# Designs tried in a protein design chat: VH-VL binders against DnaJ homolog subfamily C member 27-A (dnajc27-a). Part 6

Target 1, 260 residues: DnaJ homolog subfamily C member 27-A (dnajc27-a), of Xenopus laevis (African clawed frog) (q7zyf1)
Amino acid sequence: ALRIKVISMGNAEVGKSCIIKRYCEKRFVPKYQATIGIDYGVTKVHIKDREIKVNIFDMAGHPFFYEVRNEFYKDTQGVILVYDVGHKETFESLDGWLAEMKQELGPQGNIDNIVFAVCANKIDSTKHRSVDESEGRLWSESKGFLYFETSAQSGEGINEMFQAFYSAIVDLCDNGGKRPVSAINIGFTKEQADSIRRIRNCKDSWDMLGVKPGATRDEVNKAYRKLAVLLHPDKCMAPGSEDAFKAVVNARTALLKNIK

## First folded at step 4 (VH-VL; framework fv_dalutrafusp)

Design t5 (from l8a with heavy chain A103Y)
Fold by ESMFold2-Fast, scan of step 4:
Formats: structure tokens, C-alpha cells, sequence
Structure t5 (fold): chain C 260 residues (1-260), chain A 121 residues (1-121), chain B 107 residues (1-107)
């Protein structure tokens, strides 16, 4: 039978362990609760008429366990990245988690050979949402990752995420261990994705266009034209591109109201 | 010896192109992010962007995205920062720095000595 | 962008003095803050990460504290080799941003 290794990553208190436990509570019982900050479990699942043996490592997110975590990144086929939609810092930490993994894998483990499922968790929360769906989806899909909205508390999205995740790993195995990243990102470039992300994080119209306060009408229009061409809906299919394009148009209008 | 060695000082005119380098040695170049940080004369530090040499993945600060290009050549363990058209406002000390990421923490544990770029007409 | 403001911009103190520098973020950054030391003519060096964690090899007289928007960096007993400019840096949100720096001189 096909044997795969999966790890889960994310900040403390994002609900990572609850996601794993909810999915697995009737599929496996963890064989070991590590004193070293890693919980280990084994389960069997049937995906696309294949029996898969899954070894799941639930990684503790605390800095104290860094030396232990780095040994377990190796030989991984799948990663579940979890953040809390109500706490933007947990989303921002995903880049740090990926950087840690890339550093530890080195050239022996290209992340392009690994399936990633990003879980925007705690969607059931009544608190103000800090990361909307378009931003989480853009970040995930720009990297060739799967994206899901989940609630460990309600169970929403959990089964859908695991089904898609395991199916993608089966596809990876059928494709000789290579993830077809170029096919996933058809329709937009990294420059377009970076621009959308930058614009979304800007609150100031000057910053959205990339100009200094007090820029001339010509400078504002030049910056606008550059971004408008880059983000035009006909040329950019990235998640959030329409909102970013509208933001750029509105920023230009706001700035030009009071300049000669 | 673990180190980052940057190219020498440059004196350029506005409108000229420039490419400065940061050569890594003593560690696995493809396993760590390299960041670029600007320091204008008498001013503080500004993060410009970063690259992961193993797959050429890049992230830029918004204000620098259209002004510079960050690249790397893993065959010679060298990262680059490039301008197509320099401005007088680009006059600064430029540092490269290796990034360590642990549990969502990002810090620079190794720095190059800096490259002074002077742009004057 | 998150703005980082340090105070004071400069200070002069005697060897053995307790030196305190503050750093204020324009919005909450939790504990996602580092402190760097830059000696004249040299590249910066990491001293403190994650607001309060001392980097390996850095003398214990250096410490950091704080969370949210207000942070403090302390040198418990200033030494001659501590003449430098000190910078705070947030990594809560892109782009990474630094404070304007605090110049520490010995007199």
C-alpha cells in the first residue's frame, strides 16, 4: 500500500491539533504523544480506489522545539498549514513557517514536490475577521497550494480539505513525485500576485500607487497606468485582482481630486 | 568560514544601470533566504526584499518592486540587486543579510559588509 | 506600513550606567520585534529576537521586553564596546520596518 508522511504546521493556538483530532478521532488513535513536542498518529484512508497509509506528525509551534522539528521535515509528501482567520499575525507567520521548512529541506527536498493544504481556520468565530478569503486564497494559490476555509469547532470544511489533500498526494505519486505547479498558476504571474498583496496591505492612496505624498498629476497617472495594465481583469486572473484593480482606480481618483 | 562578501563601492550618474553582488561562502547557499537592506546616509535601515536561492522565490517591499530586481546565481553562490535606471535618491549603503526563520520569527543572523552606492550628477 | 518610533534619538551615558531605549509601533505587533546593534562603519548585528530572547553569544547585560505597541531595550551596565546605534525591527507585517535608530555614546 501507498505510504505517505504528512506534517501539520502553524502557530500555537490556531486550532491545528483540533483539526487533526476531529478528522482522525474515528480513523486513528495516536500511537505516541511525544515529550519532544510532536504528536504522532497512523491511519488508513481510501482515496481514488487506493488504500493509503498515512503517518501524521503534528508539530509543536514553539521555538523550543526547533531542533526537533527540523529532523521531521525530511521525506514529507504533504503539509497542512493552519492559521486563525481572526488573528492576522498567524497568517503572517506562514511565510516564516515556509522559510523554516525551505531552510531545513535544502536542495534535497524541493517544496514543489510536496502538496500543501492551507487551512484558514476558526471561520465560526464571531470576532472581526482579520484575513479575508481572497487574501488567504491569493497567498495559497500563488504558491501552488490548496486553500480551505475550516472550523475545527463546527467541523466545517475539514472533510473536504482532507479529501482534496489526499487526492492531490495520490496525483503527485501518479506524476512521478512532481507537483504540476505551472498548471495551478495559469493566468497570473508572481509580479501580479505580489502587487495585489501589496495593494491590499496599503491603507493610503499614495502607497497604493507607489508614489510619495505630493506627487504631481503626471507621476500619479504614470504609476496608475503601470498598475492598471498589470492588474487589468483581462490580463490577471489572480484571486483578489478585481478588488485590487478597483482600489487602484479609486486611489487615482482620490489623489487627482485636489492636484493640478 | 561562514560569510557574505559584497561587491565594492560604486559611483554612478543618474540614468545608469547597476548590478551589485553578495557572495555567500561556508554554508549551503540554496538553503537560506538572502535579504537586501538599504541605509541612506545618516538615516536608518530599510528592508527592500528577499530571495530564496534554491528556487528563486522573491518578496519585495512595495516601494522597491518597480525600482530594483533581486536575483541569484546558485552556481556561484551569489545574490544580486539591480537597477535599470539609477536616481540620486538611490545613494545609500546596501547590505545583504541571511535570514533565519524559526516558529514564525524572522531575523538576520549574518550580514555582508555593505556596498556604498553614490549617484550624483 | 507599520511605523517604528524609537526614543531617545541619541543619548550619552557613563560606563556602568543602565541604559534604556524605547520603541513604539504604530499598531500592535504582539512580540514580533527584534533589536540590532550597528557599530560605526559596520553592518548591524542581532542582539534580541522575539522581543525578549537573547541571541546566542550576546552578553547577558542586553535585554528586551514588551508586547503590543510598546517595547524596551536595556543595557544593564554600559561598556565601552557598546558605543553603537541600536535599531528595533518589526516582522509582524510586510514590509519589514525598522525604527529610526538610537545613537549611544559614552562620556
Amino acid sequence: as target 1 above (260 residues)
Amino acid sequence: EVQLVQSGAEVKKPGESLKISCKASGYSFTSYWINWVRQMPGKGLEWMGRIYPGDSDTNYAGKFKDQVTISADKSISTAYLQWSSLKASDTAMYYCARHIAVYGTWYFDLWGQGTLVTVSS
Amino acid sequence: DIQMTQSPSSLSASVGDRVTITCRASQSIRSYLNWYQQKPGKAPKLLIYAASSLQSGVPSRFSGSGSGTDFTFTISSLQPEDIATYYCQQYYSYPLTFGQGTKVEIK
Scores: ipSAE 0.012, ipTM 0.515, lowest interface PAE 8.4, mean pLDDT 82

Design t6 (from l8a with heavy chain A103P)
Fold by ESMFold2-Fast, scan of step 4:
Structure t6 (fold): chain C 260 residues (1-260), chain A 121 residues (1-121), chain B 107 residues (1-107)
Amino acid sequence: as target 1 above (260 residues)
Amino acid sequence: EVQLVQSGAEVKKPGESLKISCKASGYSFTSYWINWVRQMPGKGLEWMGRIYPGDSDTNYAGKFKDQVTISADKSISTAYLQWSSLKASDTAMYYCARHIAVPGTWYFDLWGQGTLVTVSS
Amino acid sequence: DIQMTQSPSSLSASVGDRVTITCRASQSIRSYLNWYQQKPGKAPKLLIYAASSLQSGVPSRFSGSGSGTDFTFTISSLQPEDIATYYCQQYYSYPLTFGQGTKVEIK
């Protein structure tokens, strides 16, 4: 089975999660509850009489999650880029999202081998439309991107977008586009093993996150994000990683109850 | 050191051209938009426009679109604000400020020291 | 354009006082509002972003709240170094617009 990685990008509240939920309803099986600003799911779809396994990363658009998002741009085959037709600043922001992704792909980063589907979302809204279809379509076509008018609320355009998007990704992979390396069973790093061992030996929530008692909310969240990324189920196959990840999540929750 | 350093004060006559600069250092120049903000003497702040240095894409406030040109040279990490013909009403302090090239993050976390432009006959 | 109106235009308070400044948008801007501090002859400095998030390195005595059209900026215990003009700024829609500023002085 073909394996693909898809990420969604766009400003907060443009409807990214609603688009994914509407299409993947009952097809999307989350492996865990993401607390690092990335919602993760695995699903299987059939495109051109082929089964493809899709790893979907729904990327939170808030600045709080910038450092975390950067870890997830690599090895992506498809991007769903979403804006709200009723809020022009979300459309004007699209080039910034491309810039963030290009920055993380590094000096040799090339988006030409990645399929982009642009979703002009919330077309069901009765409020004034700030971005004309012609404007959104022209921007998308100038970049070589797929363009769709969508409504997560009504379901309009959603199935068409996903079918065309996945078909384009399959075509790219079949034509020798940039493929991920064959599955390598890499165990775990020394840093991951050391962190799991340290967390297992900790007696309080401050120690588990590696912060001093009395640390601020920002310090707690910063420490939490570093550990959550390090111990993420997709990145860490070490014995005890699952328990360590749960401990880190629980420690953050416990500490934040007492911090304004 | 992460900083934005602007060119020195200018005294000009109406009708003259002018180009002022904002030099970035200590960070990835193409990871941030550079914005220009005007402050007339004794008045508040006005956003003029911005540029993304990676591809020189620009956005202008309507009031300034035909009054100024914003440009950047990524090889020397410098952004520019230019007038073809100054008028007395252009007398102001001009600031450059960055925001990360992530949609929805128009927070000016770093500012230049400002360039005072005085236009008088 | 979205108009931003601050109140009061100026105020005088004593060291240790709680200072409150309000900012009103002419239309809903959700939480897309920043607060800046500007001392005479200096560039503005970001204090609060996204209505309520404290910028790194900024003292915890500064806070922001609100959403939609009505926003509040608070200094819980005014210090001498806090004497400045404070500006709100919306980033919901182009062009970005600032309030007229609130001048804070010590008695």
Scores: ipSAE 0.000, ipTM 0.406, lowest interface PAE 14.6, mean pLDDT 79

Design t7 (from l8a with heavy chain A103L)
Fold by ESMFold2-Fast, scan of step 4:
Structure t7 (fold): chain C 260 residues (1-260), chain A 121 residues (1-121), chain B 107 residues (1-107)
Amino acid sequence: as target 1 above (260 residues)
Amino acid sequence: EVQLVQSGAEVKKPGESLKISCKASGYSFTSYWINWVRQMPGKGLEWMGRIYPGDSDTNYAGKFKDQVTISADKSISTAYLQWSSLKASDTAMYYCARHIAVLGTWYFDLWGQGTLVTVSS
Amino acid sequence: DIQMTQSPSSLSASVGDRVTITCRASQSIRSYLNWYQQKPGKAPKLLIYAASSLQSGVPSRFSGSGSGTDFTFTISSLQPEDIATYYCQQYYSYPLTFGQGTKVEIK
């Protein structure tokens, strides 16, 4: 009875098409069509004893079809954002994909009425992992998004992701197309999340504390106190907060060793 | 006419604050991201960051996050780039640009004329 | 950050000449590359997007090609109004980054 539309977004090489294809093939999808710029599949699933018809659209990326753009984003209940854990640049592109989604949906802010599932894909890779689970989870949960580790190649995490994703969409639909009032309980603030991400990406102690090279002892200590309070273990439950707090403590120690 | 019009040239001393503007017309201001791009004298282009005026969501290049603030006032279709304390190294031409994002293709299709900021004693 | 390097930094050519500029990414960016033209005292103008797609209203003498790490921008028959600095720009990852620019002058 219930119909839902899902789209997938992510850089070309992250394996989003492989995730969808693997899921659809196991479900005996009657049609999986490659169209100009968009691939799609149709399937039926049972969530909480309810039969749901799911239309899954995968973006292939063709800049010439503006009419197709509108139909791709229109009436979407769920978005799967995919990146490759072995290629940090695909993770760093996720803000770009969110920016595109927000621009296409317009200033109405309809993005708040959509369930997002973030797939940290290719966890089966034997290559070096460049995006830690805590980083991917922090980015996702700070936005109220679901986070999953997946491998399209092995099938790991795929069914778990789709099951939770569809359940969240059913909850959204049952609540009149809006997230339930208690859907988000992340235990940290945007400022805490932003600080953890900034600190993780800093290469020197001056940047970690947010001060200029050559800052005075008083300026270093003032910056340190602000971050120490913000990231204190009693006050911050964010993924990666313990490592960020340790980095801040170590940065202060290193800078003060060479300052009068 | 679809256009971005930036505020006039500024001459400032180190330590002074500054806020420059980028006024949009001819399109839905709240529907597109506005980006800021810096060009130091005789140098190339550097992306600084962006804002979505519809909800004031921002993204910054790491180098610029602690240097500037990007904001927007949707009631007058204007985006801003602001410094609390200017440095001589902030001397540059500053451009605003509209972001187009379509099926994974992202580019700047509309640019302001630029605001020259000169910081010297 | 993905680094973009252009070659040459500057060139001089005669009207009617075929001009080629190259752009190299520090890692694979597939076809997620744009080319901009900046005339003296003016804002940049988009010429090519997605490595090879010509922007509406841009003369057909401009073209782009390449994928992965190596990209080429070509002006098939240089005109006087083409005196400008040309920039490549990747959008595969954030922050968005530009090449250092190639200055094109007419002899």
Scores: ipSAE 0.502, ipTM 0.797, lowest interface PAE 2.3, mean pLDDT 83

Design t8 (from l8a with heavy chain A103T)
Fold by ESMFold2-Fast, scan of step 4:
Structure t8 (fold): chain C 260 residues (1-260), chain A 121 residues (1-121), chain B 107 residues (1-107)
Amino acid sequence: as target 1 above (260 residues)
Amino acid sequence: EVQLVQSGAEVKKPGESLKISCKASGYSFTSYWINWVRQMPGKGLEWMGRIYPGDSDTNYAGKFKDQVTISADKSISTAYLQWSSLKASDTAMYYCARHIAVTGTWYFDLWGQGTLVTVSS
Amino acid sequence: DIQMTQSPSSLSASVGDRVTITCRASQSIRSYLNWYQQKPGKAPKLLIYAASSLQSGVPSRFSGSGSGTDFTFTISSLQPEDIATYYCQQYYSYPLTFGQGTKVEIK
């Protein structure tokens, strides 16, 4: 039987434990170590006509547990990375979570050999959503991660996420423990994804084009041409590319209106 | 918008007290540590210390522990750096910078514009 | 305190050149290292975190590598806007410490 190790990562109160319990409630045998911030359980799943034994480590996201979390990153095959769509700071913390794992794994550990399922959680919330689906999907897919919209409260997206997640882990193990490079980001590059995300976070036209306030007409046009080629919808299939391209076009028009 | 805005430049005499500020906006103030970094004229960067606004927990570099006090008022999303008695050697640019509190990865993704402090007779 | 030493202290290169800066820690810091760019009169800007992770919005010509005590920062094709002082910083242990900086100038 194939044995795999899965961990959960994400800020406190984003719903990580609820996601795990929602799916594994009938198949999960929890071993709670609340004082150290790690909940450990074992479950069995059937993927590709075989039984897979899953060791799940639900890691507390509180800063207090950082030292303990460090000891559980090693030998991981899958990560469920969770944020709350209603609290943008939990999404902004995702890069920090990835970096924490990379720090602990060191040079011999490579996150490229680990399957990540990003859960944009609490989509059932009646309050205003602070992270658009396109933003979360772009961040996730730019890194070769799976992306799911989930609600632990309603159960929406949970079963679909776990089935795809476990299937991807089985594929990774069958591929000699390496994530297939050709299976990710075939429609866009990291540079394209990073540019789209940068542009979405910009508030003025100078920043959108990546030029300093007071840049010359030639500098504005040079920056525009570079971004227009990079982000053109015919050349970039990344989520949010059309909006980013429109923003770049509009930024150029606005800046050139005021430049002699 | 997400920003850290620092108080304006100060010109002081040796022995005077001073308190400079760093006001956060556009993000959850208690989700990040605020760090203070000194840069003496023509020199490199020196980390002075940090504060977690959620409970006012602080960490200082030993060199600065008895020279300055770092504090924060979370009701107005503002961090402070204070001297009881300034010296000419305190002449420097002072930056505030944030890093996320929840993870063990500490990188300064947002910086204030800096406060120039000049101490001369 | 962990001492961070950069090499060289300054360099001059031509546009399009590959520029390499080295940072050495006085003890192992694993991958707990960041790289910042500071242009004259401006606050520092994060380029690389956790030794090798590129900050969002930073051009791909910037890269970092290394672990333990020896780290490298590379600009694959130097551009005029890259004229700045570059700093490494460890966050493995208190106090957080920076390298002395490397000034990059165009020939």
Scores: ipSAE 0.058, ipTM 0.631, lowest interface PAE 6.6, mean pLDDT 84

Design t9 (from l8a with heavy chain A101S)
Fold by ESMFold2-Fast, scan of step 4:
Structure t9 (fold): chain C 260 residues (1-260), chain A 121 residues (1-121), chain B 107 residues (1-107)
Amino acid sequence: as target 1 above (260 residues)
Amino acid sequence: EVQLVQSGAEVKKPGESLKISCKASGYSFTSYWINWVRQMPGKGLEWMGRIYPGDSDTNYAGKFKDQVTISADKSISTAYLQWSSLKASDTAMYYCARHISVAGTWYFDLWGQGTLVTVSS
Amino acid sequence: DIQMTQSPSSLSASVGDRVTITCRASQSIRSYLNWYQQKPGKAPKLLIYAASSLQSGVPSRFSGSGSGTDFTFTISSLQPEDIATYYCQQYYSYPLTFGQGTKVEIK
């Protein structure tokens, strides 16, 4: 039987432990109940007609447990990275979590050899959503990570996430510990992803095109052409690209009315 | 002893190239981001960019993307900041700093002593 | 870019005095703020991270508070060795930005 190590990461109160408990209800045998902020469990799952023994470590997210978490990053095959769609700061903290893991693994523990499943959790409340699906998906897929919308409360998305996650780990193991080139077809570049994020956060039309207020017609059109080519639907399959492209077109139209 | 040691002061003319260094010792150089910070005379601190020496991944502040190159040589635990063509406005103290990440918090816990770069005709 | 503004730009106080420096961000940065001390001719040194957490090895007379846009740094009892320029720094978004600095001098 294939044996894999999985850890969970994310800020306190994002619902990380609830996701694990929801999936592991009656499936998990507790092996270790730590006073040090790590919960350890063991389960067996069947993926692609293979039996897999999963050792999962649910790691407390508080800075107080930093020294303890450091010891558990090594020899990991999969990471479940959780944030709360209703609290944007938990999403913004994801880069910090990746940096903590990368820092502890060093160059020998390349994260490209690890499967990441990003869980945009607490989707059961859309009224207080502060991180759009396209935003979370773009961040995740630009890094080669799996993206799922989940609700630990309702159980929505959880089984789907775990099945895809474990399947990706099996594929990783079958490919000599490397992610298959065709596993995720993201269809976009880092420049396209960065541009979409920038445009989404822009306040005015000058900023959207990347020009200074008072730019000439020629400067506006030059900036527009660059972004239009970069984000054209035929050339960019990134989540949010169509909205970004429309925003760029509208920004140009608005600015040129003032310039004549 | 955990430390970052930077190269000595430089006096250059506009148009000249320059490469300054930041040598790490006492810790795993390849496991931490190294950042470059500029301080113009009598002014505050400006973040320029960073490098992860383990895989040479870099990030730059937009203002500095086309002005400098950040690199690292992990065989000698040294990070570099380079200009192809210096300008008088590059006159400043340049610091390298190690960035620690802990559960979503980031801070510079270790700094080099600084390299003074003076660019004048 | 997020702009950080410190107040005052300089101050003079006596040994044993309580010194307060404020830092204002141009937009909410939550608690993603650090405080550094820089003595003349030397590199900055971290004192406070995440707005209120004291760095290991730093004297307890230094403290920080605040969230969102308004932050405060306090020295409860000023000592001669505390004469320096103090900088706030946000790490909420890139590029990282610093305040202009506050010079603390003894009367």
Scores: ipSAE 0.025, ipTM 0.569, lowest interface PAE 7.2, mean pLDDT 84

Design u1 (from l8a with light chain S93R)
Fold by ESMFold2-Fast, scan of step 4:
Structure u1 (fold): chain C 260 residues (1-260), chain A 121 residues (1-121), chain B 107 residues (1-107)
Amino acid sequence: as target 1 above (260 residues)
Amino acid sequence: EVQLVQSGAEVKKPGESLKISCKASGYSFTSYWINWVRQMPGKGLEWMGRIYPGDSDTNYAGKFKDQVTISADKSISTAYLQWSSLKASDTAMYYCARHIAVAGTWYFDLWGQGTLVTVSS
Amino acid sequence: DIQMTQSPSSLSASVGDRVTITCRASQSIRSYLNWYQQKPGKAPKLLIYAASSLQSGVPSRFSGSGSGTDFTFTISSLQPEDIATYYCQQYYRYPLTFGQGTKVEIK
């Protein structure tokens, strides 16, 4: 029987435990290690024509449990990586969570051999949403991660996430621990994704075009043309490409107003 | 015990080469970034750059990119900071520090004791 | 490069006083700010990470707050052993940058 190990990662209070309990409420056999910040359980699921046994480690996100979490990163096939759409800092912490896992796994533990499901959680909290779907999706898909909008409160997205997540893990295991070779074009490149993220974080028009303050009209137009070709909506299917393209157009217009 | 131990104080003349070391023990050396931080006499802290010993990936602050070389030897868990030609302006205390990611945050949790480099004619 | 500016550059206070140091970033760094203490002749020591989180083993009289560009570090009741230079540090983007430091002395 296929046995897989799954862990949860993310900041305290983003709803990781609620997601796991919502899905596994009647399928989860608890083995309590609550005093050390790890809740362990076992469940069986049917994926395709196969029954798999899942060992789930729900890891407390508090810094206090850092050394305990380190013991549980090894031999993991899947990660449920959770943030709160209402608290942007939890989303910005995701790169740090990946780094924490990489620190423990070391050079021999390539995270490219692990399936990640990113959960943009608490979508039922419609007031003051601070992370757009396009932003979360772009970050996730640029890393080859699955992306889901979820609400542990309402149950929205939960079953869909777990089904896709487990299916991807089964595919990885059946391919000898390697991701299956795919000829499917996602519709964007790493350069396009990196440019969209960079532009989103820029405060001024000079920075958005990648030119120094005081650049000439020719320099501004040259930078603009490079980005316009790279991010054109007809040639870039990346989430957020339309907004990034519009920002680049607006940046050029703003800079050229003051250049004689 | 988890620690970073740096090489001893150096007194050099301008134009001489120098290589100082930072030896890690008590943890997986190849799993964490090692950073170099300079502190000139009576001045504050300046980040110089870092290395990930697992694959020797490096990042430098622009000010230091053409001044020093950062390297690491995995077989002896040691990181290095090297000058091909020292200047009097290189007189400073040099710290190595481990950069750790914890619960989505980054900080320097472990520091070497420092290596004092004095460059004078 | 992100510039980190601390205020004041130095201060003198009495034991038991409330001490406040501010740190300003030249652009938003969200909560990606740490505070370090450096005692004379010693390597720096982490006190606060992620703007407001107290490092394990650090006395509760130390605290931090703020987000974006403006940050505050506070010692609620200054002790003699707190004589040191304090540094803020951003880890939002390369290169990592420190404030110029605030020297805390006892009157």
Scores: ipSAE 0.352, ipTM 0.725, lowest interface PAE 3.1, mean pLDDT 86

Design u2 (from l8a with light chain Y94W)
Fold by ESMFold2-Fast, scan of step 4:
Structure u2 (fold): chain C 260 residues (1-260), chain A 121 residues (1-121), chain B 107 residues (1-107)
Amino acid sequence: as target 1 above (260 residues)
Amino acid sequence: EVQLVQSGAEVKKPGESLKISCKASGYSFTSYWINWVRQMPGKGLEWMGRIYPGDSDTNYAGKFKDQVTISADKSISTAYLQWSSLKASDTAMYYCARHIAVAGTWYFDLWGQGTLVTVSS
Amino acid sequence: DIQMTQSPSSLSASVGDRVTITCRASQSIRSYLNWYQQKPGKAPKLLIYAASSLQSGVPSRFSGSGSGTDFTFTISSLQPEDIATYYCQQYYSWPLTFGQGTKVEIK
């Protein structure tokens, strides 16, 4: 049977352990007691026509366990990367988590040969949501990662996430540890994704169009035209592109209302 | 064991070229960003730029983009900061520093001892 | 670029005193702030990361707090070996920027 190593990554208190325990309640057989910040378990799952044995290392996210976590990054096939939708700081930390893993894997290892499932967790409490679905999805898909909205409390999204995650790992292993050549074509470019993120973070209409305050009508229209073509619905299917396009249109209208 | 060792002090005239070094030991040189930080006499710290030795990717602070070149040689675990034409205003202490990611946070955990560069006529 | 402003620029205090330094960012940086100590003639050393986390091996008299735009660094009981310049540093956005530094001297 195929043997797979999976680890969990993410800030303390984002619900990583709850996600793993929720899914593995009847499948998880703990082999070790966690005294070092690592919970180890093994489970057997049926994916497609194959039975796989999964070794899961649930790694504590506290900085105190940095040296211990470094022992467990190597020879990994899958990562469950978790953040809390109610705490934007945990989402903003994801690039740092990827960097921590890359530091340990070194020059011979690379994350392109690892399946990542990003879990936007704690969706059961939407009153304090600080990271929109489009934002999390855009970040994840721009890196070729799987994206899921989950709630460990309700169980929402968890079984779907694990099934897709394990299926992707099996596909990766069957392709010699590399992503399939016929991977699905994403409907957007890095430039489009970067523009959407920039526009989302802008405070005023001048910044949204990338012009200085006091720009002329011609300068505003030139900047608008460039962004409108880049983010047009026919040319950009990136998550958040519709809102970014509307923001650009509205910014132009607002600026031109008071220009000679 | 884990350390960054920088080249010795330099005394130069305006218009001269210069290349200073930062040699890493005790860790995987290609796995961490190396940053250059300037400190003018009696002044604070200024980030100049960084390099990822694994693929030679670089980023510069805007004011230094056209003034210096950052490079690295993986075979000898050494990073470099280079000027094609020095100015008196380049007189400063130059530090190299390793930038480490830990649990989603970033900080400088290892620093070279510094290289004093004096540029005068 | 994000501007970091420290207050005061310098201070003198007695051994055993409580010392407080503040750092203000020109825009919100969440908790993406570090504090470094630079002793005369030496390279900087990390004391606090992520606004409030004490680096391993650093004495517990050092602490940090704050989020968003306003941050505080405290030495609960100043010691002779604490004579240094202290710097805040944001890592929320590129380029990385430091405060101008606060020079701490003992009377």
Scores: ipSAE 0.442, ipTM 0.774, lowest interface PAE 3.0, mean pLDDT 86

